# VH-VL binders against Eukaryotic translation initiation factor 3 subunit M (eif3m): the designs that were tried, part 27

Target 1, 160 residues: Eukaryotic translation initiation factor 3 subunit M (eif3m), of Schizosaccharomyces pombe (q09722r188to347)
Amino acid sequence: DDEQSFAFLLEAVKMDNSTADEAVRELVQRAVNSPKYFFFDDIVTLPPVQQLEQSTLQLLGILSGGMTDDYVSWVAENHAHCQHQKFDEDAIARKMKLLTIASLATQAPNNTLSYGDVAKSLKIDENEVELWIIDVIRAGLVEGRMSQLTKTLSIHRSSY
Below, E stands for the ipSAE of ESMFold2; O stands for the ipSAE of OpenDDE; V2 stands for 0.75 times the mean of E and O plus 0.25 times the DockQ between their complexes.

## First folded at step 16 (VH-VL; framework fv_sutimlimab)

Design p3 (from k2 with heavy chain S52T; at its last look DockQ between E and O 0.89; V2 from the best seeds 0.87)
Fold by ESMFold2, look of step 17:
Structure p3 (fold): chain C 160 residues (1-160), chain A 117 residues (1-117), chain B 109 residues (1-109)
Amino acid sequence: as target 1 above (160 residues)
Amino acid sequence: EVQLVESGGGLVKPGGSLRLSCAASGFTFSTYGMHWVRQAPGKGLEWVARITYSGGSTYYLDSVKGRFTISRDNSKNTLYLQMNSLRAEDTALYYCARGYWGYFDYWGQGTLVTVSS
Amino acid sequence: QIVLTQSPATLSLSPGERATMSCTASQSVSSDYLHWYQQKPGKAPKLWIYDASSLESGVPSRFSGSGSGTDYTLTISSLQPEDFATYYCQQYNNWPLYTFGQGTKLEIK
């Protein structure tokens, strides 16, 4: 199964700081493109990952602590880098939107995140916000309850 | 409701040109990568081209590289395919498709391109 | 290029029967990048199963998908009249390229 294969690769790189460059690049490519991997602090801190190109390190930094607008700015100058490294620009953009919601949820006063704030941060129509909230909950990044009446997400837990 | 409506198909001689359009509605078009997928009569599906959400990167099936150009206008919610130097094997129904995590979650009904003498 | 081979090419069954069809990849494909589409005559394809086993919204629970590596399966536990269609598998493991299988036509006996 590829989930077990990815986990095995991640553990191998964690345990051996001298892991071959090809394996480290495969790990990063699979992580940034994956619809199911979101925890980039675990990758960016690895010593062999820190030896990669500055553009790749900037992307990993954005994935570990940035917001959607940081990625939009970065990718505008890095299309050729993404093509060469086989980074899926659309998948990463979508992942950044999910991570942005998770970050907003962590910061939300009174554990309440308005749909308006999500729509503004993601630059999407408010009528699309619930689809994104469903996705962020399915990703395991946020636990909470949507209210269509108040157009808010009541946050019980944010894992990010 | 997500809708994708293709247009611009027709009959063209080999070596000719044609421009396809896809009008998108019901979603924030500029947040999705977009694709063209074709289906020759009585045949299966073949991916043709993709363009990233911003339009910053494009990718093509090898057999159409240099002949086809995918583009988008996010202000008009429209996807395009400029097809030049058309060949008989390009005859197909051309679908506009919305990308989502590496699959195509919404499709148009297609526009028929026939390349024949 | 990853080639997807679907088997059988045609599957002739009656309503109420169990249908099983396969998609075999020429090299390993992550289940996160193996998907299935349903296409009825004269209609566009519809996403049916994503990530090998996850049902798209509105797909009946009688459908299931499974597999890993090179071998993937779509199963319908008890066929309904509306299930007769052509099914395509699709992969995206070899970024940025997408490939489809040639299809399995599920037809009424």
Scores: ipSAE 0.803, ipTM 0.902, lowest interface PAE 0.8, mean pLDDT 91
Fold by OpenDDE, look of step 16:
Structure p3 (fold): chain C 160 residues (1-160), chain A 117 residues (1-117), chain B 109 residues (1-109)
Amino acid sequence: as target 1 above (160 residues)
Amino acid sequence: EVQLVESGGGLVKPGGSLRLSCAASGFTFSTYGMHWVRQAPGKGLEWVARITYSGGSTYYLDSVKGRFTISRDNSKNTLYLQMNSLRAEDTALYYCARGYWGYFDYWGQGTLVTVSS
Amino acid sequence: QIVLTQSPATLSLSPGERATMSCTASQSVSSDYLHWYQQKPGKAPKLWIYDASSLESGVPSRFSGSGSGTDYTLTISSLQPEDFATYYCQQYNNWPLYTFGQGTKLEIK
């Protein structure tokens, strides 16, 4: 299936530093567009990936440790690049929001993340924050307990 | 509560033009990709156009390329579809839909476009 | 580019019966990019199943989705009166296009 094929592709790129450009690009495209793939440290450091154009490397860097605003700034100048590389700008934007929450969770003092901080970072209405937290938990990026009463997320684990 | 409300549909002659609008509320409009999906009377669903959250990229069904233009005004929480050179086969109920991970999680009730001589 | 074919076109069943409908893709589609919608007459479509097998909020547990590759299935274990509608599958495996199946109309026998 497609999941297996992606895993195979990833391993192939990991094992062979001379992997064809087309295969590397396919890997990157599938990874950035995927609603399930979030750990780009595994990709950005691969020698064949490092041979890609600067714009793509910038994106992968953002996906590896950046925040939502970093992507917003990047994509504003890279629409044509996204179209050429078949990068889904909306999918990546959503992914970045999840990764941003994970990042905030990792840095949250006393393992408590306020909805207000999330809303501010994602530039969304605070009323939407709970939905995004559900998604970040579903994605396996964060483990925690939501409190609608205190408008906070108690963090048990963060993987970003 | 997420809400999408289409408007602008009506009767138009072949070769005519029409501009649809979709008013969005209940969510941060500027953070979602938006779509138009149409349904001819008694027929199935057909994706028509997409505009990314920032408005930086647009994509179209082949049969409407060059004739339809999707746009958005994030300051007004409004999605648009400018339809020119309308054809009989463009007759359909046009839905505004919010994009989410490659599917459409919210839909408006649609606005009817009828192209007839 | 990817064509989704749903079968049967019409499914006539009675309340309490099991309903099974298929969605076949002309090319392999990731389960992450295969979704189902329910549409009742005169109403807008509603997201029903996403990622091939995940039920949208509010969807009864009698609904289920399964499949992989080119073959996907929507199943209703025991039909309720409110389940009679048209169901559409949809894919997003070929960026940037979205395509729908032609729909399966589930009608009361």
Scores: ipSAE 0.938, ipTM 0.963, lowest interface PAE 0.4, mean pLDDT 96
ESMFold2, look of step 16: ipSAE 0.783; ipTM 0.898
ESMFold2 (binder alone), look of step 16: mean pLDDT 93; pTM 0.936
ESMFold2 (binder alone), look of step 17: mean pLDDT 93; pTM 0.938
OpenDDE, look of step 17: ipSAE 0.937; ipTM 0.962
ESMFold2, look of step 18: ipSAE 0.776; ipTM 0.897
ESMFold2 (binder alone), look of step 18: mean pLDDT 93; pTM 0.945
OpenDDE, look of step 18: ipSAE 0.937; ipTM 0.962

Design p4 (from k2 with heavy chain T31I; at its last look DockQ between E and O 0.88; V2 from the best seeds 0.00; counts 0 for: grease 19.6 > 18.9, SAP .521 > .496)
Fold by ESMFold2, look of step 16:
Structure p4 (fold): chain C 160 residues (1-160), chain A 117 residues (1-117), chain B 109 residues (1-109)
Amino acid sequence: as target 1 above (160 residues)
Amino acid sequence: EVQLVESGGGLVKPGGSLRLSCAASGFTFSIYGMHWVRQAPGKGLEWVARISYSGGSTYYLDSVKGRFTISRDNSKNTLYLQMNSLRAEDTALYYCARGYWGYFDYWGQGTLVTVSS
Amino acid sequence: QIVLTQSPATLSLSPGERATMSCTASQSVSSDYLHWYQQKPGKAPKLWIYDASSLESGVPSRFSGSGSGTDYTLTISSLQPEDFATYYCQQYNNWPLYTFGQGTKLEIK
């Protein structure tokens, strides 16, 4: 099971501050590229991870608490770093959009997030917003109910 | 509705060049990584090249490196493949494909490239 | 690079039968990066199963995918006429490379 292998790697790095540099880099690379991993606070705070390159630490900070605009600015100056570290720029861009929706959902007044606010934040057409909301719900980051009539997401729960 | 429409295929002699285009519509093109995938007549699928959503990074199948150049114009919602120094083994139907995590969720119908004396 | 080998190359069956086909990787592949496509003659491939076992929207529930490591399987519980096509597996475990299997052609006996 590959999910079990990733979980073992994460636990190994959590348990041992002297974990080999290659294992720490593999953990980070797998986490940033993974379609299923979203909680980067758990990784950023690890002492062996804090010893990585400044560009990598900046990315992890963006994944932990930033928005999609932060990533777009960062990657524009870090294409070579991504190539060297084997970071998938498109997978991370998609992950950032899902995390941005989750952040907007957590901050939404009256637990209601407008499609207009999502579209502006993601820089997409409003008619695409429901597809992205479906994906963020499938990822387990948000629970809620969509209304095309009011063009809103009524938030039941946000994990982020 | 998501649509990808390829064009620019044709018959060309070995050593020649062609430029393929893929017109995208029905989605925000500039936020997706894009790919070319080819299929020789009667054969299976072979990934050829990819370009990141912004155009900042490109990657190629080893056998086409230095001969093919993938590019995009996000203001025109168009993906391109410049093919130089064409060889008989490049003969294939060339598909434009939209990347989604690590797979291809939408494909065009392809444009045929035939390299023959 | 990772080589994907599909077996059998051709599978000849009748409607109503169970179909099973395999995709074997030359080295371990995360199930998050193993996917299946259906292609009918004269048509583009269509994403069919992603992440080894998840059905794409609109794919009938008679299809299933399973496997891990090097061995992956696509199964159709009771074949319908529209299921006769070529099926390709694909992996993305060794960034930035994408690799397809050579295909299994499922045809009417």
Scores: ipSAE 0.776, ipTM 0.904, lowest interface PAE 1.1, mean pLDDT 92
Fold by OpenDDE, look of step 16:
Structure p4 (fold): chain C 160 residues (1-160), chain A 117 residues (1-117), chain B 109 residues (1-109)
Amino acid sequence: as target 1 above (160 residues)
Amino acid sequence: EVQLVESGGGLVKPGGSLRLSCAASGFTFSIYGMHWVRQAPGKGLEWVARISYSGGSTYYLDSVKGRFTISRDNSKNTLYLQMNSLRAEDTALYYCARGYWGYFDYWGQGTLVTVSS
Amino acid sequence: QIVLTQSPATLSLSPGERATMSCTASQSVSSDYLHWYQQKPGKAPKLWIYDASSLESGVPSRFSGSGSGTDYTLTISSLQPEDFATYYCQQYNNWPLYTFGQGTKLEIK
């Protein structure tokens, strides 16, 4: 299946530093567009990936440790690049918001993340925060318990 | 509550023009990609156009390229579809839809476009 | 580019019966990019199943989705009156295009 195919491709790129450019680009495209792939440290450090153009490397860097605003700034200047590389700007934006929440969760004092901080970071209405937290939990990026009463997320684990 | 409300549909002659609008509310409009999907009377669904969240990228069904233009005004929470050189086969109910992970999670009620001589 | 073919075109069943409909893709489609919608006459489509097998909020548990590769299925274990509608599959595997199946009309026998 497609999941196995991706895994195989990833391993192939990991094992062969001389992997064809086309295969590397396919890996990157599938990874950045995927609603399930979030751990770009596994990709950005690969020698064949490091041979890609600066714009792509910048994106992968953002996906590896950046925040939503970093991507917003990047994509504003890289629309043509996204179209050329078949990068889904909206998918990546969504991914970055999830990763941003995960980042906030990792840094949250007392393992408590306020909805207000999430809303501010994502630049969304606080009433939308719960939906995004559900998504970040579903994505496996964060484990925790939501409290609508206190408008906070109690964090058990964060993987960003 | 997420809400999408289309308007601007109507009867137009072949070769004519029409501009559709979609008013969004209940969510942060500026962070979602938006789409137009149409449905001819008694027929299935057909994706027509997409615009990225920022408006920086647009994509179209081949048959409408050069004739339709999708745009958005994030300050007004509004999506647009400018339709020029309309053809009979463009007759359809036009839905605006919010994009999410490659699917459409919210739809408007649609606005009917009828192209007829 | 990817064509989705749904079968049957029309499915006539009675309440309480099991309903099974298929969506076949001309090329392999990732389960992450195969989705289903329910549409009732005079109403807008509603997202019903996403990622091939995940039920959208509010969708009854009698619904299920399965499949991989080129073959996907929507199943209703025991039909309720409110389930009679047209169901569309949709894919997003060939960036940047979205395509729908032609739909399966589930009607009451």
Scores: ipSAE 0.926, ipTM 0.958, lowest interface PAE 0.5, mean pLDDT 96
ESMFold2 (binder alone), look of step 16: mean pLDDT 93; pTM 0.942

Design p5 (from k2 with light chain N94S; at its last look DockQ between E and O 0.93; V2 from the best seeds 0.86)
Fold by ESMFold2, look of step 16:
Structure p5 (fold): chain C 160 residues (1-160), chain A 117 residues (1-117), chain B 109 residues (1-109)
Amino acid sequence: as target 1 above (160 residues)
Amino acid sequence: EVQLVESGGGLVKPGGSLRLSCAASGFTFSTYGMHWVRQAPGKGLEWVARISYSGGSTYYLDSVKGRFTISRDNSKNTLYLQMNSLRAEDTALYYCARGYWGYFDYWGQGTLVTVSS
Amino acid sequence: QIVLTQSPATLSLSPGERATMSCTASQSVSSDYLHWYQQKPGKAPKLWIYDASSLESGVPSRFSGSGSGTDYTLTISSLQPEDFATYYCQQYNSWPLYTFGQGTKLEIK
């Protein structure tokens, strides 16, 4: 199973600071491209990961605490790096939008996140916001209830 | 409603050129990677090219590298495929497809390119 | 690169029967990157199953997908007339390239 293989790789790198550079790079590539991996604090803090290229460390920093606009700015200057490292720019862009919603949800006053705020932050039409909220809930990053009448997400839990 | 509408196909002689267009609507075009996928008559599907959401990165099937150029104009919600040095084996129905996590969740109906004398 | 081989090339069955078709990869593919499409004559392909086993919206529950590594299967528990079509598997494990299997044509016996 690929999911079990990724988990074994992550644990191996966590347990052995002398892990081969190739394995560390494979871990990072699989994490950034994965449609199912979202918790980059666990990766960015690993000592062998900290030895990677500055561009890769910048990306991991954005994935662990940044917003979509941070990624858009970074990738504009790093297309060649992504090509060389086999980072899927589109998958990462989508991941950043989900993480941005999760960040907005964590900071939303009264546990209520407006669709307008999501649309502005993601730079998408408001009529698309519910599709993105469904995705962030399916990813397990946010638990809550949507209201089409008030155009808001009422947040029960945010994991990010 | 997501819509992808291809145009620009036609009959061309070997060595000739065509420019395909795909008009996108019903979604925020600039947030998706876009693809061309082709299907020769009576044959299966073959991925041809992709372009990242911003247009900053492009990738091609080896047999079309150097002859085909994928591009996009996010202000016009349009994807393009410039096809040069066309060969008989390029004859196919060309689909515009929207990328999502490594698969194609929406497709156009295709535009037919026929390369023959 | 990764080659996907679908078997059988043609599957001739009657409505009500169970259909099973396979997609075999030349190298291991993550199930996150193995997908299936349905195509009817004269129509564009439609995403049918993603991530090896997840049904796209509107796909009937009689369809299922399974597999891992090199061997993947699409199954239809009880064929309906509208299920007769060509099915393609597709992978993205070999970034940046996408490859399709050659298709399995499911036709009425």
Scores: ipSAE 0.739, ipTM 0.886, lowest interface PAE 1.2, mean pLDDT 91
Fold by OpenDDE, look of step 16:
Structure p5 (fold): chain C 160 residues (1-160), chain A 117 residues (1-117), chain B 109 residues (1-109)
Amino acid sequence: as target 1 above (160 residues)
Amino acid sequence: EVQLVESGGGLVKPGGSLRLSCAASGFTFSTYGMHWVRQAPGKGLEWVARISYSGGSTYYLDSVKGRFTISRDNSKNTLYLQMNSLRAEDTALYYCARGYWGYFDYWGQGTLVTVSS
Amino acid sequence: QIVLTQSPATLSLSPGERATMSCTASQSVSSDYLHWYQQKPGKAPKLWIYDASSLESGVPSRFSGSGSGTDYTLTISSLQPEDFATYYCQQYNSWPLYTFGQGTKLEIK
């Protein structure tokens, strides 16, 4: 089971500050590429992870609290780094869109997030917003109710 | 509605060149990684090439490295595949496909490339 | 690279019967990176099952996917006429390559 394997790896890195570089890099690679992993605060604060190169730390920082535009700017200058580290640029981009929505949801006035604001932040067509909201809910990042009529998401909970 | 429409296929001699195009619509093209997948007549599917959403990174099947070039023009919502030094084994229906979490959620209808003497 | 082997190559069944086909990986593949496609003659492939067990929108509930590690299965509980097609499994566990199984052709007996 790969999920169990990842969990084991994460715990191993957490318990041992002298974890081998290869194990740490594997953890980071799997985390950033994973369609299921979104809570990078658990990784970025680990001492062995803090020993990685600045570019990787920057990415992890973005994944921990940044927005889509932050990643777009980062990756524009780090294509070679992504290839070398086997980071999936497209997967991360998708992840960042979900995290961005979660961030917006957390900050939404009156717990109401407009599709327009999402579209603007993600730089996508507004007609795509609903699909991304479904994905962010599926990912467990946000709980809420969509209104296609008002083009808003009523936020019950946001975890970012 | 997401739509992918391939074009540029045709008959070409071995050693020849061909440029495929894929016109995308119905989604923000510039935010998705795009792929070419081919299918030889009566055979299975074979991934050929990938280009990241920004165009900054490209990846290829080993057998086409150095001969094929994937590119995109996000301002035109178009994906390209430049094929040089074509071989008989490159004969296939070439699909344009949108990437999503490691799979392909939308496909075009394909454009046929036939390499024959 | 990870090789996917599908079995059987051809599956001949009648409407109403249960269909089971296998996708075996040469190495362990995460369920998040194992997917299935349906393809009918003269048509483009369609995403059918993603993440090993999640049905794509529009896919009937008689379809199911399961498995882990190196062994994955697509099952159709009761075959309908429209289900006869070729099914391909696909993996993305070995960055940056994508690979497909050779396909299982489900045909009418």
Scores: ipSAE 0.927, ipTM 0.958, lowest interface PAE 0.5, mean pLDDT 96
ESMFold2 (binder alone), look of step 16: mean pLDDT 93; pTM 0.939

Design p6 (from k2 with heavy chain S52K; at its last look DockQ between E and O 0.03; V2 from the best seeds 0.00; counts 0 for: pae E 15.4 > 2, placed apart)
Fold by OpenDDE, look of step 16:
Structure p6 (fold): chain C 160 residues (1-160), chain A 117 residues (1-117), chain B 109 residues (1-109)
Amino acid sequence: as target 1 above (160 residues)
Amino acid sequence: EVQLVESGGGLVKPGGSLRLSCAASGFTFSTYGMHWVRQAPGKGLEWVARIKYSGGSTYYLDSVKGRFTISRDNSKNTLYLQMNSLRAEDTALYYCARGYWGYFDYWGQGTLVTVSS
Amino acid sequence: QIVLTQSPATLSLSPGERATMSCTASQSVSSDYLHWYQQKPGKAPKLWIYDASSLESGVPSRFSGSGSGTDYTLTISSLQPEDFATYYCQQYNNWPLYTFGQGTKLEIK
């Protein structure tokens, strides 16, 4: 079971700073590539993780609080690094879009996020925003109610 | 540019000791696991030892356990291999190699260790 | 304890020819943990193909790697003079052990 093994790795890294660096790298790789993992503050603060390459730390920083454009800039210069680290650029890009929406949700005035703002931030067509809103809700990053009529998301909670 | 330069090889008698060094440059040494890989004359490659980036964990080929000790000084960007109780079968070119996700992406040019009576 | 067996031990070919060499594992190895190195006489090995099929930077596109499970292959579509060397496969599937194949020597006919 992938989730169980991931949990095991995370716990192992947390409990033992002498854990093999391959375990740390695997943890980071799996976290980065996972469609279900979004809380990178828990990983980036781990002492073994903080000893990794600057490029990796930059990515983790972006995943912890950055926006889509931050990732776009990073990945443009780190294709080779992604290959060597077995980072899935597409998976990360998707993850960043969700995290970006979550971030916007936390900052939205009157707990209302417009689809227009999402589209602008993600640099996507406004017609595609609804699908991403559904995904961010399914991911558990945001709780809210969609209004296709007003093209807004009424935010009840944002975990980002 | 990543560079690894081994030193310390030489001729030694069976039962003798030798200490190899590997000077690293061109990368953040303290963030990579490092390895020793050896190659007997005319033979293939054989992994010998690994040390974690922090130096906290070490691993060895079974045949060298108890005799070889891998260590590192991250402040000096240097990897070491202390070899004791050397045997004829330890004769080889010893490479310093950088570990990266289970493979070795950079190698030194090696230092020759010859164990002979 | 995974043993990698490479074949053939020696491959004699001429420039322009296609070269194919195999690496067989005693048990299944993930493609993420199977790698190839090129070594020329008197030189250190160089990472050549990682993750079974990904070419290391600087490796010509005439090289390719493929395979899964226990069988992996390195192929050179059209041999160039600089390609004649010994090629080693290496696995990391049974961490913390690293093992190499015995190598395939690609020599000029």
Scores: ipSAE 0.016, ipTM 0.598, lowest interface PAE 8.2, mean pLDDT 91
Fold by ESMFold2, look of step 16:
Structure p6 (fold): chain C 160 residues (1-160), chain A 117 residues (1-117), chain B 109 residues (1-109)
Amino acid sequence: as target 1 above (160 residues)
Amino acid sequence: EVQLVESGGGLVKPGGSLRLSCAASGFTFSTYGMHWVRQAPGKGLEWVARIKYSGGSTYYLDSVKGRFTISRDNSKNTLYLQMNSLRAEDTALYYCARGYWGYFDYWGQGTLVTVSS
Amino acid sequence: QIVLTQSPATLSLSPGERATMSCTASQSVSSDYLHWYQQKPGKAPKLWIYDASSLESGVPSRFSGSGSGTDYTLTISSLQPEDFATYYCQQYNNWPLYTFGQGTKLEIK
């Protein structure tokens, strides 16, 4: 299936620096577009990937360590690049929101993340926050308990 | 079948160095945080160090900071612990453990480190 | 840093008896972040109870966990010979740091 095919492609690029440029681009495209792939440190450090276009490297840097507003700024200047590379801008936008929540969760003091902090970071209304938290939990990046009464997420675990 | 196999333990003099390895198999190593946990002979468990799935973030027990370095090679499915400036108090069985959302769901058999004159 | 103190240090009982042991945290922790491990001599620890009260797969129903705030308890309703081991509590409420209690050794009288 697509997950095993992706895993074989990732392993092939890891093992062979002379992997064809087309295979490296396919790996990156599948990683950025996948609703299930979140581990961009594994991609950005690959030597063949580091030879790609600067706009692509900027995106991978944002996916590995940036926040939603970094992506919003990048995509505003890179719509044509996304069309050329067949990057799905909306899939990536959704991924960035999930990764931003996961990053906030790993850094949250006392394992408690307020809905207000999520809303600020994602640039969304606070009334939308619980739906995004459900999605980040469904994605397997965070586990915790939501409280609408206290407007917080009590973090049980975060992905690592 | 998830397996974690530690190696590299041995006898070393105070001030010496050792490198521990943990070979992982039966799971996608690059998606899990990994840990070292130690147990001095006849004593309890002590968490030592953690490394994020990517190798990007590391955390240490205060008493080993600056002396121990946790690292990983995701291409070889291997976790490492470089231990420098070893002290008698570091004598323990060192376990490799897989982190799963705040607890340790799989453990290796351990590798013994003895620090003695 | 949160310190976990287990009591008693040693619990000497016979098969068929009820065992109760405690884990006390130096400050309040969420039950979602408190876990228990079983360890037999010469073997690695095994995850036994997670989130204070949830039994890991394969753990007999005679085991239970409970507690909140600073006080947590592991109970075995009727001891079997295979239950004699050392039990450790563990927390990650101070994420990214992990701490264990010092252990309770459950031994045959």
Scores: ipSAE 0.000, ipTM 0.474, lowest interface PAE 15.4, mean pLDDT 86
ESMFold2 (binder alone), look of step 16: mean pLDDT 92; pTM 0.941

